VHH binders against Mitotic checkpoint protein BUB3.3 (BUB3.3). Designs and how they scored, part 8

Target 1, 314 residues: Mitotic checkpoint protein BUB3.3 (BUB3.3), of Arabidopsis thaliana (Mouse-ear cress) (f4i241)
Amino acid sequence: MSGDRLEFENPIEDAVSRLRFSPQSNNLLVASWDSYLRLYDVESSSLSLELNSQAALLDCCFENESTSFTSGSDGFIRRYDLNAGTVDTIGRHDDISTSIVYSYEKGEVISTGFDEKIKFWDTRQRESLVFSTDAGGAVGCVTVSGNNLVVCVDASMHIYDLRNLDEAFQSYASQVEVPIRCITSVPYSRGYAVGSVDGRVAVDFPNTSCSSEIKYSFRCHPKSRNGRLDGVCINAIEFSPCGSGTFVTGDNEGYVISWNAKSRRRLNELPRYSNSIASLAFDHTGELLAIASSHTYQDAKEKEEAPQVFIHRL
Short names: E, the ipSAE of ESMFold2; O, the ipSAE of OpenDDE; V2, 0.75 times the mean of E and O plus 0.25 times the DockQ between their complexes.

## First folded at step 20 (VHH; from U5 with V57I Y110H)

Design V2
Fold by ESMFold2, last read:
Structure V2 (fold): chain B 314 residues (1-314), chain A 121 residues (1-121)
Amino acid sequence: as target 1 above (314 residues)
Amino acid sequence: QVQLQESGGGLVQPGGSLRLSCAASGGTFSSYAMSWVRQAPGEGREWVSSISWSGKITFYADSVKGRFTIARDNVKNTLYLLMDSLKSDDTAVYYCAKHKYGIPWARFDHWGQGTQVTVSS
């Protein structure tokens, strides 16, 4: 196990669903099924807030240093005042809300749910819900970068132009051909990296005009060795913000592996964590990697010991 | 207290059909993610199908895809399993179960008593 383990006065009592660093500081959000949104100041090694939300939290995001949002198992989209330590609702999906991201380009919150909707919320307006569209299925994961939103449904990526949401989205079939579990935007291109339920990573460049941007895919563990099983779900993919092409994968067997997307090389592997890797996050400088070692309910025999969060320094 | 009561089991020939029902009481059924789970004689419990609390999203085990349909009626507080093209391997006690948190892949926190389905020629 690598990195400094974060200490919580009250242990995290159920799955960690998402870790997010602030884009401006080393404040870390921790969303959990135990209903708490936690804000941790990594620089001072101290817990700043624990806010009860009355539902299991499935995702979270920052708007800015004072405001964040969650998506919940009850479908509510909640807004958090991180200075006052308060929470309120701004709207709801008609089933579980699975993902939430903030578009800094649009100034809008974007959420997805098992009601098969993508909902857009403008925090600047009296009526927050400003647009809703059909996803065409159960959304597995989401990424936003610039004016592009990508929503994954099974093995397909649905690419939306945020400047023109009345137009049909582009449907792009992933190379993995099995459900996509996680997606991240490539920070130096209009490419995307996905991780699949069967242990594959694919890097795609939809609509590229650059001849050097050639899609590729690989298996993180090409065969069973050292007791590792083929086909282990890739739960998280994240790029370092530094533009070097470094990204990390976290899988359901507790392995964190770093790769370089430009050289297409495996760089390093951290010692195995005791639980699945449920989430990964780089801080805004790329100097820190937050790692959630937490059950994910993908394995019936999975041990449900208290989740742990680690900070690995790079 | 949440109570779950299954019905609709019985003896059926291979290729036949059955509809199971699960009546829920003592709570807010429309907030529950629900599943059907079965147990054959001498076997462990096997997950069959799940449904989200609105009913919009459904999941099926590979062994039953295309043959079984899960559904719910949030007005009548009832969960259903429509079983078609039954095989001898479908013989089991069928349980309805409630997931924690309203999340259809979370652990179960309440179970019914089960209803027997027997497929024999």
Scores: ipSAE 0.775, ipTM 0.899, lowest interface PAE 0.8, mean pLDDT 90
Fold by OpenDDE, look of step 20:
Structure V2 (fold): chain B 314 residues (1-314), chain A 121 residues (1-121)
Amino acid sequence: as target 1 above (314 residues)
Amino acid sequence: QVQLQESGGGLVQPGGSLRLSCAASGGTFSSYAMSWVRQAPGEGREWVSSISWSGKITFYADSVKGRFTIARDNVKNTLYLLMDSLKSDDTAVYYCAKHKYGIPWARFDHWGQGTQVTVSS
């Protein structure tokens, strides 16, 4: 297996749902279904914080080096003081909250869930909930970049302008025509990439060099079963923050593959991991890639072994 | 401890309708994501339908989509499966199952005993 495995004194007892690097350091958040949020210092190779959240954590994000947020299976949105080691509940969805992101433009936390709501939270306000709107369906994944919020419902994408949240200013079917499992924004552009449940990646971003749009889709690991091309679910897609156009994909078969978005070429494939890739995260420099090898509960072939987190140096 | 008990199964003709119920006891039912799973004779278990703990979101297998409706009453601690336009291929033991963590795609941590549904002319 490629990379250095993180060692946890207390092993993660259920699925890792999300890895996130801090914006400025090599601190890594690990959210998992065992109800713990963990902060790992990759530089010192040590666990710095472990907090029990009472519910399975479905997603996490940083506000800054000292503050993080999670979305829980119980619908609660939680705020973490990473220095004090404390957890506070800031609000709740009326069903499971499946995603959480931080908008630096608005200074707000944005969460979504199976209550079909998009909720905006400002912890600076007495009442943290500042806005709520209907997503039009069960939200699977979200991403935010600048003033654009992209919300994925099944195979559809809805784009919101954070400056005007009355309605999505654009709604369209994705290129994959199947449910979207993951989404990420393209750095330094208004573009996006999505991964589908059938193993497709779709990329759409403006080409600033020629005033054209780069728009294409491909299958990451096409396998032929019974004469039909069957794909494997893409669970994670992340761009390198350096702006090179490099992005990585992680799938249910344990493959991590890097791609060049502009040339549409495969760059590198890491050795296969023992379990599904549940989450991927670049550090702020793009030199480190965190990889979660974990059961995702999507495929019966997945192993119920303890999740493992790896740091790969690029 | 959570207990699940199915009822409402029986013999119906093709094209007929049936309503299954699952009574839940123990714990907080309103926090449970729930599913129906069926097993036909000589076959493996097949997922039929799932519902989120609030009841807002439902999921269906392609084989039953448009014919079956999953619902829940959190006040009565009861899960339902409304089955319309029944076919011979729907013959199976139907199980009620609770998901772990309130997540509708998580593994099941509790099962009922099942109720027999037979579709025959």
Scores: ipSAE 0.877, ipTM 0.939, lowest interface PAE 0.5, mean pLDDT 93

## First folded at step 21 (VHH)

Design W4 (from V2 with K65R)
Fold by ESMFold2, fold request of step 22:
Structure W4 (fold): chain B 314 residues (1-314), chain A 121 residues (1-121)
Amino acid sequence: as target 1 above (314 residues)
Amino acid sequence: QVQLQESGGGLVQPGGSLRLSCAASGGTFSSYAMSWVRQAPGEGREWVSSISWSGKITFYADSVRGRFTIARDNVKNTLYLLMDSLKSDDTAVYYCAKHKYGIPWARFDHWGQGTQVTVSS
């Protein structure tokens, strides 16, 4: 296994759902099904906060250094004051809330849920819920970049223009043709990289007019194991912020692999982790990679062992 | 304590229909993600269908898609499985099960005792 293992005051007792670095610092959020949101200061190697709630946390995001949010299995959207160490509820979906992101362009929190809604929250308003629209199905994953929000439903990408939310979303069929498990924005274009439940990666450039932005896909493992497809899910995909074209994938067999989207080459593979890779996050400089080795309940072959979080230095 | 009790099983001819019920007590049913799971004689269990706690999102195994419908009534604290176009391969004990955390892909933490469904000529 590669990297420094993090220590927590209360051991992580169930799945890690999401790792997020702050866009400004090396503060790391860890969201878990054990209901704790944890904030870790990687530079000082110290746990800053552990904040409990009443539901499994399915996703998290930073607004800034003092404020973060989670989405939960009870549908509640929770706001965390990271300086005061407090949590409150700003609203709710009418079923499980699966994803949450912050749009720095709009200054709003965006959440998705099994109520098939995308909800927009502005905590600066008297009523936090400021907009709600249909997702077109059960949302599997989401990404936001600039004025674009992409919501994945099965094998489709539903693309919303945040400047024109009264317009219908654009539906874009993914090259992977099976459910999309993870998505990330390409940091130097309007492109997206997705990982599928069956081990494929696709890089897509919806609405591109640039002739060099040609979509492509590949299998993370070029050959099927034992002559049979074993459905090795790609749980996480993240781009380095540096613009080099480097991105990483994490799968259900514990492999973290780096790739280059411009040269279309496999670069490096880290030593295998003992459990599925549930989440990956680059720090804002691209020098650190946070890695969650944790069961995800997406594959019956996963080990139900205590989740671990590692910081790998690049 | 959460308790789950299935009913509605029986003997039916191929092509027939049955409706299974699962009565829930001892907790807050409207917060539960629920599933039906079946076990044929001498076989392991097979997941059949799942439903989110509001009832909005449903999932089906390929073997039953288009023939079975999962539903819930959060006022009556009851889970249902409507089975149409039954085949001999559907013969099994059918269990209702509660998912941990209200997440329909989490592990099960409570099971009913099961109800027998037999499809034969």
Scores: ipSAE 0.771, ipTM 0.901, lowest interface PAE 0.9, mean pLDDT 89
Fold by ESMFold2, fold request of step 22:
Structure W4 (fold): chain B 314 residues (1-314), chain A 121 residues (1-121)
Amino acid sequence: as target 1 above (314 residues)
Amino acid sequence: QVQLQESGGGLVQPGGSLRLSCAASGGTFSSYAMSWVRQAPGEGREWVSSISWSGKITFYADSVRGRFTIARDNVKNTLYLLMDSLKSDDTAVYYCAKHKYGIPWARFDHWGQGTQVTVSS
């Protein structure tokens, strides 16, 4: 294993679903199926808050240093005041809420759910729910960058223009041709990197005007089977914020690998973790990588043991 | 205390149809993610189908896709499995099961007693 293991006063009792660093500090959110949202100060190696929400948490995001949100198994969208240590509900999906992100361009929270909706929440309004649209199916993952929201449905990226939400989304078939497990936005372009259930990574540039932005794909741990390209499942993919082109992948066999998207080369591979890599997060400087080694209930080889969170210094 | 009871099993000819029901009581059915799981004589349990707590999202094993339909009625607190084009390989005891957390890929925490389906000519 690599990195310093975080210590929690109340141990994490079930799957870690999402790690997120603050965009401005080394405060780390940890969302878990044990219903707790945890805020950890990585610089002081101390737990700042543990807030119970009474449902399994499936995703989380920061708005800013004092405000964060979660999506949960009961469909509720919850707002957390990180200074006061309080939790409030702002609305609900009519089934499990699977993903939640914050859009700085709109100043809105965006959530997805098994009700096949994408919902937009503006806590500055008397009625927090300000828009709802059909996702076109079960959303597997989501990313937001500038004026674009991308939701992944099976092997397709559904690209929404946040300026024109009443218009039809653009459907873009991924190069991996199998279900997309994770997606992240390329920080120096309008491109996207996806990881698949068969261990492939694809970098795509939908609607690019730059002729040098050429899509490509590769297998992180390739293995062909019965004439189909098979590999390990890519559970997590994240770009360093530094603009160097560095990104990391985490798979269901406990491997964390760093790559460079500009040179298209592997950079480094960390020693294997004991469980699936459930989530990865860079801090705002790119100097720290948070790594969740945790079961996800989506792979038979996983160990149902206490999840661990590590901080790896780059 | 959550209780699950299957019904609707029986003997049916190949190519026939059958509807299974699972009555839920002792809890809040509309918050449960549910599955059907079957077990043939002398074999392990095989997952068949799952449904989210609103009923909007459904999942099927490849062996039953296109032939079986999972459904729920949250007013009557009942889960259904509509089975068409039955084959001898579908012969099994069918169980309804409740997922932990209301998440349709979480572990099961409650099981019914099962209902026998026999496909024989």
Scores: ipSAE 0.764, ipTM 0.897, lowest interface PAE 0.9, mean pLDDT 89
Fold by OpenDDE, fold request of step 22:
Formats: sequence, C-alpha cells, structure tokens
Structure W4 (fold): chain B 314 residues (1-314), chain A 121 residues (1-121)
Amino acid sequence: as target 1 above (314 residues)
Amino acid sequence: QVQLQESGGGLVQPGGSLRLSCAASGGTFSSYAMSWVRQAPGEGREWVSSISWSGKITFYADSVRGRFTIARDNVKNTLYLLMDSLKSDDTAVYYCAKHKYGIPWARFDHWGQGTQVTVSS
C-alpha cells in the first residue's frame, strides 16, 4: 500500500466519513461514524486530540487552527475548540446533517441536511443561525469558493451567491446524468469538478479573459481498460491547492487516481487499497495527500474492517 | 431493546394493492432511518425502499419505483409501505429494518420477523 499508515492507539471503530487538513499546518481532522473527531499531527506522527461527539460524524471542516466544525447523524452542528479540547453545539437540522463547509468570505459555517435545508451559522452572533433556505431536494454534496456556494442535488447543481441568498442565481443539470457523489472547487478559478455514482468525472471551467472554457466529462474506469467494470462510485474528488490543475479521485474499488484537468490525462494511479476510498484531502502545500481506506456501506464488496488512514507524499 | 413487527401481508391478485405496517418499540422511533427489504423463495434479500428519520427523504429500488410508497408516522411509531400495481414478482417475505446511527445507507442493526406477501391470480 502506498503511503504511511497512521497509527491510532485506539482504532477507529467505524467508517471514516471525512478527512480535512488544516489551512496552515499539517494537522489532519478525521471524522468517523464511531462518533469521534480526531486531530492528528502529521509532522509529529501523533494523535493530538480525540473528542467524542455522541453521534456519527458525516462531515467536518476547519475555521482555523483552533476551531473546527462537524455535521452529525443526529442533525447537530458542533463546534470544537481544538486547543481546549471542548465541544459545543451551535444548532441542528431536522434530519441528518450531511455536509459542512466554512465560508471565509462571510465568516460563516454552512451546513446541509436531509431536511432539505441549507443553514448558515455565524458563531459571532448571539443567535448562531443567521439564515436558512430550502435546497429543493436531498443535498448530496457542497463546496464553497469565494462568494459562490455550489449545492448538488441528485444530478443537478445549484450555485448561490453568498451576497444574495434569496435564490440560486444558477441552476442546471450536470454533465453527468446520474447523482453527483462528490464535488470540489478549482483553486484560483470559478471552476468545479464532480464525481458521480457511476464513475464519471465532469470538469467545468468558465471562460475567462485569460483562459478558454474547459468543459468535459469522462469515465475513470472505462470498460475497455483492464477489464474493469464501468459504474464504480467516485466518493472523493479533490484539487491540489498548488494550482497545477491536478486533481485526484477515490472510488469504491479502492483506487486513487490523479488527473490533469487541462490536458485531460491520467497522471498516476496508486496501488489499490484494500477498501473503498471514503475521503481524500490535500495539505495546504499540495505535497501531502491523506487517504481514507474505509467501508462506506455502499458496496457489497466492501470489508467491515477497521478503517485505515494513509499519508502519501507526492 | 428495539423491536420491529411487520403486518398487513396477504394474498392479492396481480394489479392489486396492499399496505404493510411496521410497528416499532423499545426506543426513539423518530430518530431511526428505516427500510423495507424483501426475500423471495430461493432468492437473496432485496432492498426495496428507505426513509430518513424525519420522513422527508425517501429512496426506492428501480423494481418498485412508481408503484410503492414508503411513509412513516413518528407519533404512532409506525413505518408503512404502500404497494400498488402488484406483480407476481413482488411475492416475498417483507421485512422492516432499522439502520444504524439513523443513516439511511448504513447497515441494519435491527430486523422484524417479516410478513408474507403473495401476488397470484
């Protein structure tokens, strides 16, 4: 297996749902269904914090080096003081909360849930909930870049301007005709890439004064190549933050593949992991890639073994 | 301990309708994501439908989409499956199942005993 496996004194007891690197350090958040949020210092190769959240964690994000947030299966949005090692609840959805991101432009936490709501939280306010709107369906995944919030519902994408949340200013069918499983924003651009449940990637870069429009879709594992079956779910898609145009995908067959968005070429394929790739995360430099090999309960081929987290140096 | 009990099964003609119920006890039903799963004779278990704990989000297998409706009453601690336009291929024992952690795609941690549905002319 490629990369260094992280060692936990207490093994992760259920699925890893999300990996996130800190924006400024090599601290790695590990959210899992065993109800723990873990902070791992990759530089010292040590677990720095482990906090029981009392619910399965479905997503996590950093605000900064001292504060993180999670979305839980019980609908609660939780805030973590990473220095004090404390957890508090800032609000709740009326169903499972599936996604959470932090908007640096607004200084707000944005969460979604199976209550079909997009909720905006400002922890600086006495009342943390500052806005709520209907997503129009079950939200699969979200990403925020600058003033743009992209919300994926089934095979559709909705783009919100954070400065005007009355309605999505753009709604369209994605290039994929099946549900979107994951989404990532392109660094230093207004572009996005998505992964679908049937193993397709769609890339969309708007036309700018400096660059031509890039819009295409492809299958990560075409049937014609090496006897691989078409239709493997892409669980994770992430761009390298260095602006190289490189992005990586992770799927239910345990493959991590890197791609060049501009040339549309496959760059590298890591050795196959023993379980599904549940999450991927780059550090802030793009030199490290965190990989969660974990069952997702979406494929019968998955093993219910203890999840493993790897750090791969690129 | 969580307990699930199915009812409403029976014999029906092709094109007919049935309503299955699943009564839940021993916990907080309103926090449970639930599913219906069926098993035909000599076949493996087949997922039919799922519903989130609020009831707002539902999922269906392609084989039953447009014909079956999953619903729940959290006040009555009851899960329902409305089955219309029944076919012979729908003949099976139908089970209600609870998902772990209230997550509709998580593994099942509790099962009912099942109720027999037979579609025959």
Scores: ipSAE 0.914, ipTM 0.957, lowest interface PAE 0.4, mean pLDDT 94
Fold by OpenDDE, look of step 21:
Structure W4 (fold): chain B 314 residues (1-314), chain A 121 residues (1-121)
Amino acid sequence: as target 1 above (314 residues)
Amino acid sequence: QVQLQESGGGLVQPGGSLRLSCAASGGTFSSYAMSWVRQAPGEGREWVSSISWSGKITFYADSVRGRFTIARDNVKNTLYLLMDSLKSDDTAVYYCAKHKYGIPWARFDHWGQGTQVTVSS
């Protein structure tokens, strides 16, 4: 297997749901269904913090080096003081909260859930709901960049302007025409990339060099079964923050593949991991790629073995 | 310990309707994502429908979409399956099942004993 495997004194006992690097250091958040949020110092190769949240964690994000947030299966949004090692509840959804992101532009945490709500939270207070709006369906994934919030519901995408949250200013069907599993923003652009449950990736971003739009979709691992193209779910898609146009995909078969978004070329394929790729994360420099090899409960073929997290140096 | 008990099964003619119930005891029902799963004779278990713990979100297999409705009453700790326009292919033992962690795509951690549904002329 490619990369250094992280060692945990206490093994992760269920699925890893999200990996996130801190914005300025090599600290890595690991959220998992075993109810623990873990902070791992990649530089020292040591677990620095492990906090029990009493619910399966479905997503996590950093505000800064000292503060993180999670979305839980119990609907709660939790804030973590990473220095003090404390957990506080900020708010709650009326169903599972599936996604959480931090808007640096707004200075707010944004969460979504199966209550079909998009909620905005003031992170300074408990139960400090600033705004709530209806997403029009169960939100699968979200991403925020600048003033744009992109919310995926099934195969549809809705774009919100954080300055005006009355309604989505743009709504359209994704190029993949099937449920979107993951979404990421293209660095230094208004673009995005999505991964679908049938193994397709769709990329859409402005080409600043020629005032044209780069828009295309492809299958990562096209397999033909009985004359039909069968794909594997893309669970994760992330762009390198360096602005090179490089992005990586992770799928249910354990493949991590790097791509050039501009040239539309496959760059590299890492050796296959033993389980599904549940999450991917670049550090702030783009030199490190964190990889979660974990069951996701999306495919019956997945192994229920202890999840593994790897750091790959690029 | 969580216990699940199905009821409402029986013999019905094609085109008929049935309502299945699943009574839950133990734990906090309102925190459980639930599903119906069926098993026809000589076949494996087939997922039929799921519902989130609040009841806001429902999921259906293509084979039953438009005909079956999953619902829940969190006050009564009961899961329901309304089955309309029944077909012979719907003949099976129907099980209610609880998902882990309240996540409707997670694996099941508890099962009922099942109730027999027979669709025959």
Scores: ipSAE 0.886, ipTM 0.944, lowest interface PAE 0.5, mean pLDDT 93

Design W4 (from V2 with K65R)
Fold by ESMFold2, fold request of step 22:
Structure W4 (fold): chain B 314 residues (1-314), chain A 121 residues (1-121)
Amino acid sequence: as target 1 above (314 residues)
Amino acid sequence: QVQLQESGGGLVQPGGSLRLSCAASGGTFSSYAMSWVRQAPGEGREWVSSISWSGKITFYADSVRGRFTIARDNVKNTLYLLMDSLKSDDTAVYYCAKHKYGIPWARFDHWGQGTQVTVSS
């Protein structure tokens, strides 16, 4: 267990689904199945707000310092005014909404759901829904980087060019043969890193012309656990923003491991957390790592102890 | 108060088919993620299949994939399990269950009383 534990006036009462740092500050969003979106100021070690959404929150994102969004189990997409402390609905999926990201290049919110849709929302318009397209299946995770959006359906990456949304997506089979649980964009390339339900990590470079960008994969085994066990789900994967190639993985047994994608080496393994790693987030400088130790409803043996959030200084 | 009532069980020959139903009342069925769970005599409960609240996304245990089909009718407030190619291993009491939050991998918060399925020659 590593890092400073965050304190919440009202304890988080169910799973943490997503942690997100602001791209400009050390404000941290915490989305939870207890229906609250929480904003925590890491620099002052204080909770700034707690906003109820009436549904389990499955993902969240910042637009900017004053505006954020969530996706919920009731399919609603909600917009949060972080200064006024208010929440409004901007639209809906026709089943649970699993992921939500903000595209700074496009100036749009992008959400996915079990209705097999990808929906694009432009809150600069009075009618927020701008575009909707088929995901080709149930979306498990999403990443956006520059003009590329990738949604994962089972073991496939569906790649959309945000400049040409009228065109069909490119289907790219990741090296993992099992469902992809998490995905992140490689910050210095058009590459992607994925974590699978059976503990594999794969780094892929779809359509690369660069000869040094060679895909690879490995099974992620914590060094402190030497047995021959089936792989443990990789719940979270995130790159440091610093361009060094450092990324972290968090698994369903409480291990956080850092790796270097360029050298293909394990760098460090943090002491095991008491519960599954549900989410990881780097702050905008790469100096802080937020870690959610929280049940994920994947393992009958996991305890439903109150979720905890830690800030680890690198 | 949410109420779930299964029906459609019975005695079936190996290789036969059955259709189980689960009638829901006392709430908004179209917001429920639902599952079928079975229990053989003297054993713990075994998850069989799940379905999202719109019905668009379904999940199956490996032991039943390709043989069983979960479905729902949100107008009739009814969950179904279409069972084909039945084996003696499928003999159990079958329960329908409601997931918390409308999330098909969340904990169950309501259960039906169960319906017996017996596969015997």
Scores: ipSAE 0.769, ipTM 0.897, lowest interface PAE 0.9, mean pLDDT 90
Fold by OpenDDE, fold request of step 22:
Formats: C-alpha cells, structure tokens, sequence
Structure W4 (fold): chain B 314 residues (1-314), chain A 121 residues (1-121)
C-alpha cells in the first residue's frame, strides 16, 4: 500500500466521509459516520483530538487552525474549537446536511442539505444564520472559490455570486450528463473539475490572460477489464494547490490517479487500495496527499471493513 | 426497539393501483430515512425507492420511476408507497426498511415483515 497508514488508538468504526488539511499546518481532519471528528497531526504522527459529535458526519472544513465545522446526518452544523476540544451547534438543516465549506471572502460557513437549502452562517453574529436560499434540489456537492459558489444538483451546476445570493447567475448541464459526485475548484482560477457517478471527469478552465480555455471530459478507465462499460464512480477529485495543473481522482475501485489538466494525460496511478476512495485531500503545499480508503455505501462491491487513512508523499 | 409493519398489499390487475403503508414504532420516525425494497419469487431483493427523513428528497429505481411515489407522514409515523400502472413484474413481497443514521444511502438497520403484492390478470 502506498503511503503511511494513520494509526488510531480507537479505530474508525464506520465510513470516512471527508478528509481536510488545515490551511497552514499538516493537521488533518477526519470526519466519519461513527460520529467522530478527528484531528490528526501528520507531522508528529499523532492524534491530537477526537470529538464525539453524536451524529454521522458527512462533511467538514477548516476556518482556521483553531476552528472547524461539520455537517451532520441529523442536520446540525457544528463548530469545533480545536484548541479547547469543544463542540457547539450553530444551526440546523431540516434534513441531513451533506456539504459544508468556508468562504474566506465572506467570512461565512456555507452548508447544504437534503432540505434543498443553501445556508450561510456567520458565527461572529448572535444569530448565526444570515441567509438561506433554495438550491432547487438535493445538493450533491459544492465548492467555493473567491466569490463563486458552485452547487451541483444531479447533473446540473449552479453558480452563485456570493455578493448577490438571490439567484444563481449561471445554471447549466454539466459535461458529464450524469449525476456529479464530486467537485473541486482550480487554484488561482475560476475553473472547476467534476467527477461523475459513471467514472467521467469534466474539466472547465476559463480563458485567462495566461491560458486558453480548457474544456473537456474523459473517462478515467476507458478500458473495461471485463467488457462491461460500467463506469466506476469517482468519489473524490482535488487539485494540487501548487498551481501545477495537477489533480487527483479517487474512485469506487480503490484507484487514486493523478492527471495533468492541461495535457489531459494521466501522470501516475497509485497501487490499488482495498476499498473505495471516499475522500482525498492535499496539504497546503501540495506535497502530501491524504487518502481515505473506505466504503461509501454506494457500491455493492465495497467491503464493510474498517476505514483506513493514508498519507502519501508526492 | 424500532418496529416496522407493512400493509396494503393484495391482488391487482395489470394497470391497477395499490397503496402500501408502513407503520413505524419504537423510535423517532421523523429522523429516519426510509426505503421500500421488494423481493420477487426466486429473485434477490431489489431496491424500489427511498425518502429522506424530512420527506423532501425521494429516490426511485428506474424500473418504477414515474409509476411509484414514495411519501411519508411524520405525524402518523407512516411510510407510504403509491403504486400506479402496476405490471406483472411488480409482483413481489414489499418491505419497508430503515436506513442507518438517517442517511438514505446507508445500509438498512431495520426491516418490516413485508406485504405481498400480486399483479395478475
């Protein structure tokens, strides 16, 4: 197995839903369905914090080195003081909350849920909920970059301007034509990449002064080993923060593959992991890649084994 | 302990309609993601439909999309399956099932006993 496996005194007892590196250190958040948010110091190879959140955690994000947030299956948005080791609820969706991101531009937490709402939270205010809007459907995944919030609903993408949240300023069908499973923003651009349930990746870079528009889609596994054109779901897609144009995909067959967005070439394939890749995360330098090998409950071929988290040095 | 009890099954002609009910007890129904699963004779279990705990989001198998409607009444602690335009291939024992953690794609942690639906001319 490629990379160093993280060791937990208390093993993760259910699916890992999200890995996130802190913005400045090598602290890694591990959110899982066993209701725990774990903070792991990759530098010291030690678990620094483990907090029971009393619900399955579906997503997590950092605000900074001292504060993180989660979205839960019970609809609650939770704030974590990583120094004090405390958890507070800041608000709730009327169904499971499936995604959570932090907007540094607005200084707000953005969450989505199966209540079809996009909610904006400002924890600096007494009333944390500052805005709520309808997403128009079940949100599959979200990403925020600068002033743009991209919300994926099935095979459609909706782009919101955080400066004017009344309506999406752009809505369109994705290039993959099937439900989007994951999305990532392109560093230093307004671009994005998505992974689909049938194993396709779509990349969209706007035309910039430095680069021509890049817009294409491809299948991660074009050669069906078994003659079955059954695509493999891409659960995770992440760009390296270094601006190299490199991004990685993780799928239900346990493959982690790196790609060059400009050349459209596969760069590297890691040895196959035992379970689906549920989540991927780069550290702030792009030198480390965290990999969650975990069942996602979306593929019958998945094993209900204890999830494993790996750190791979690139 | 969570208990699920299906009802409403029976014999119906092709093109007919049925409404299945699933009564839940022993917990907080409004926090449960629920599904209908069916099993035809000699076949494996087939997922039919799912609904989130608020009822806002629903999912359907391709085989029943446009014909079946899943719904819930959280005040009555009841799950429903409205079945229209029934076909012979819809003949099966229909089970209601509760998802773990209130997540509609999670594994099932509770099952009902099932109700028989027979579509025959």
Amino acid sequence: as target 1 above (314 residues)
Amino acid sequence: QVQLQESGGGLVQPGGSLRLSCAASGGTFSSYAMSWVRQAPGEGREWVSSISWSGKITFYADSVRGRFTIARDNVKNTLYLLMDSLKSDDTAVYYCAKHKYGIPWARFDHWGQGTQVTVSS
Scores: ipSAE 0.915, ipTM 0.957, lowest interface PAE 0.4, mean pLDDT 94

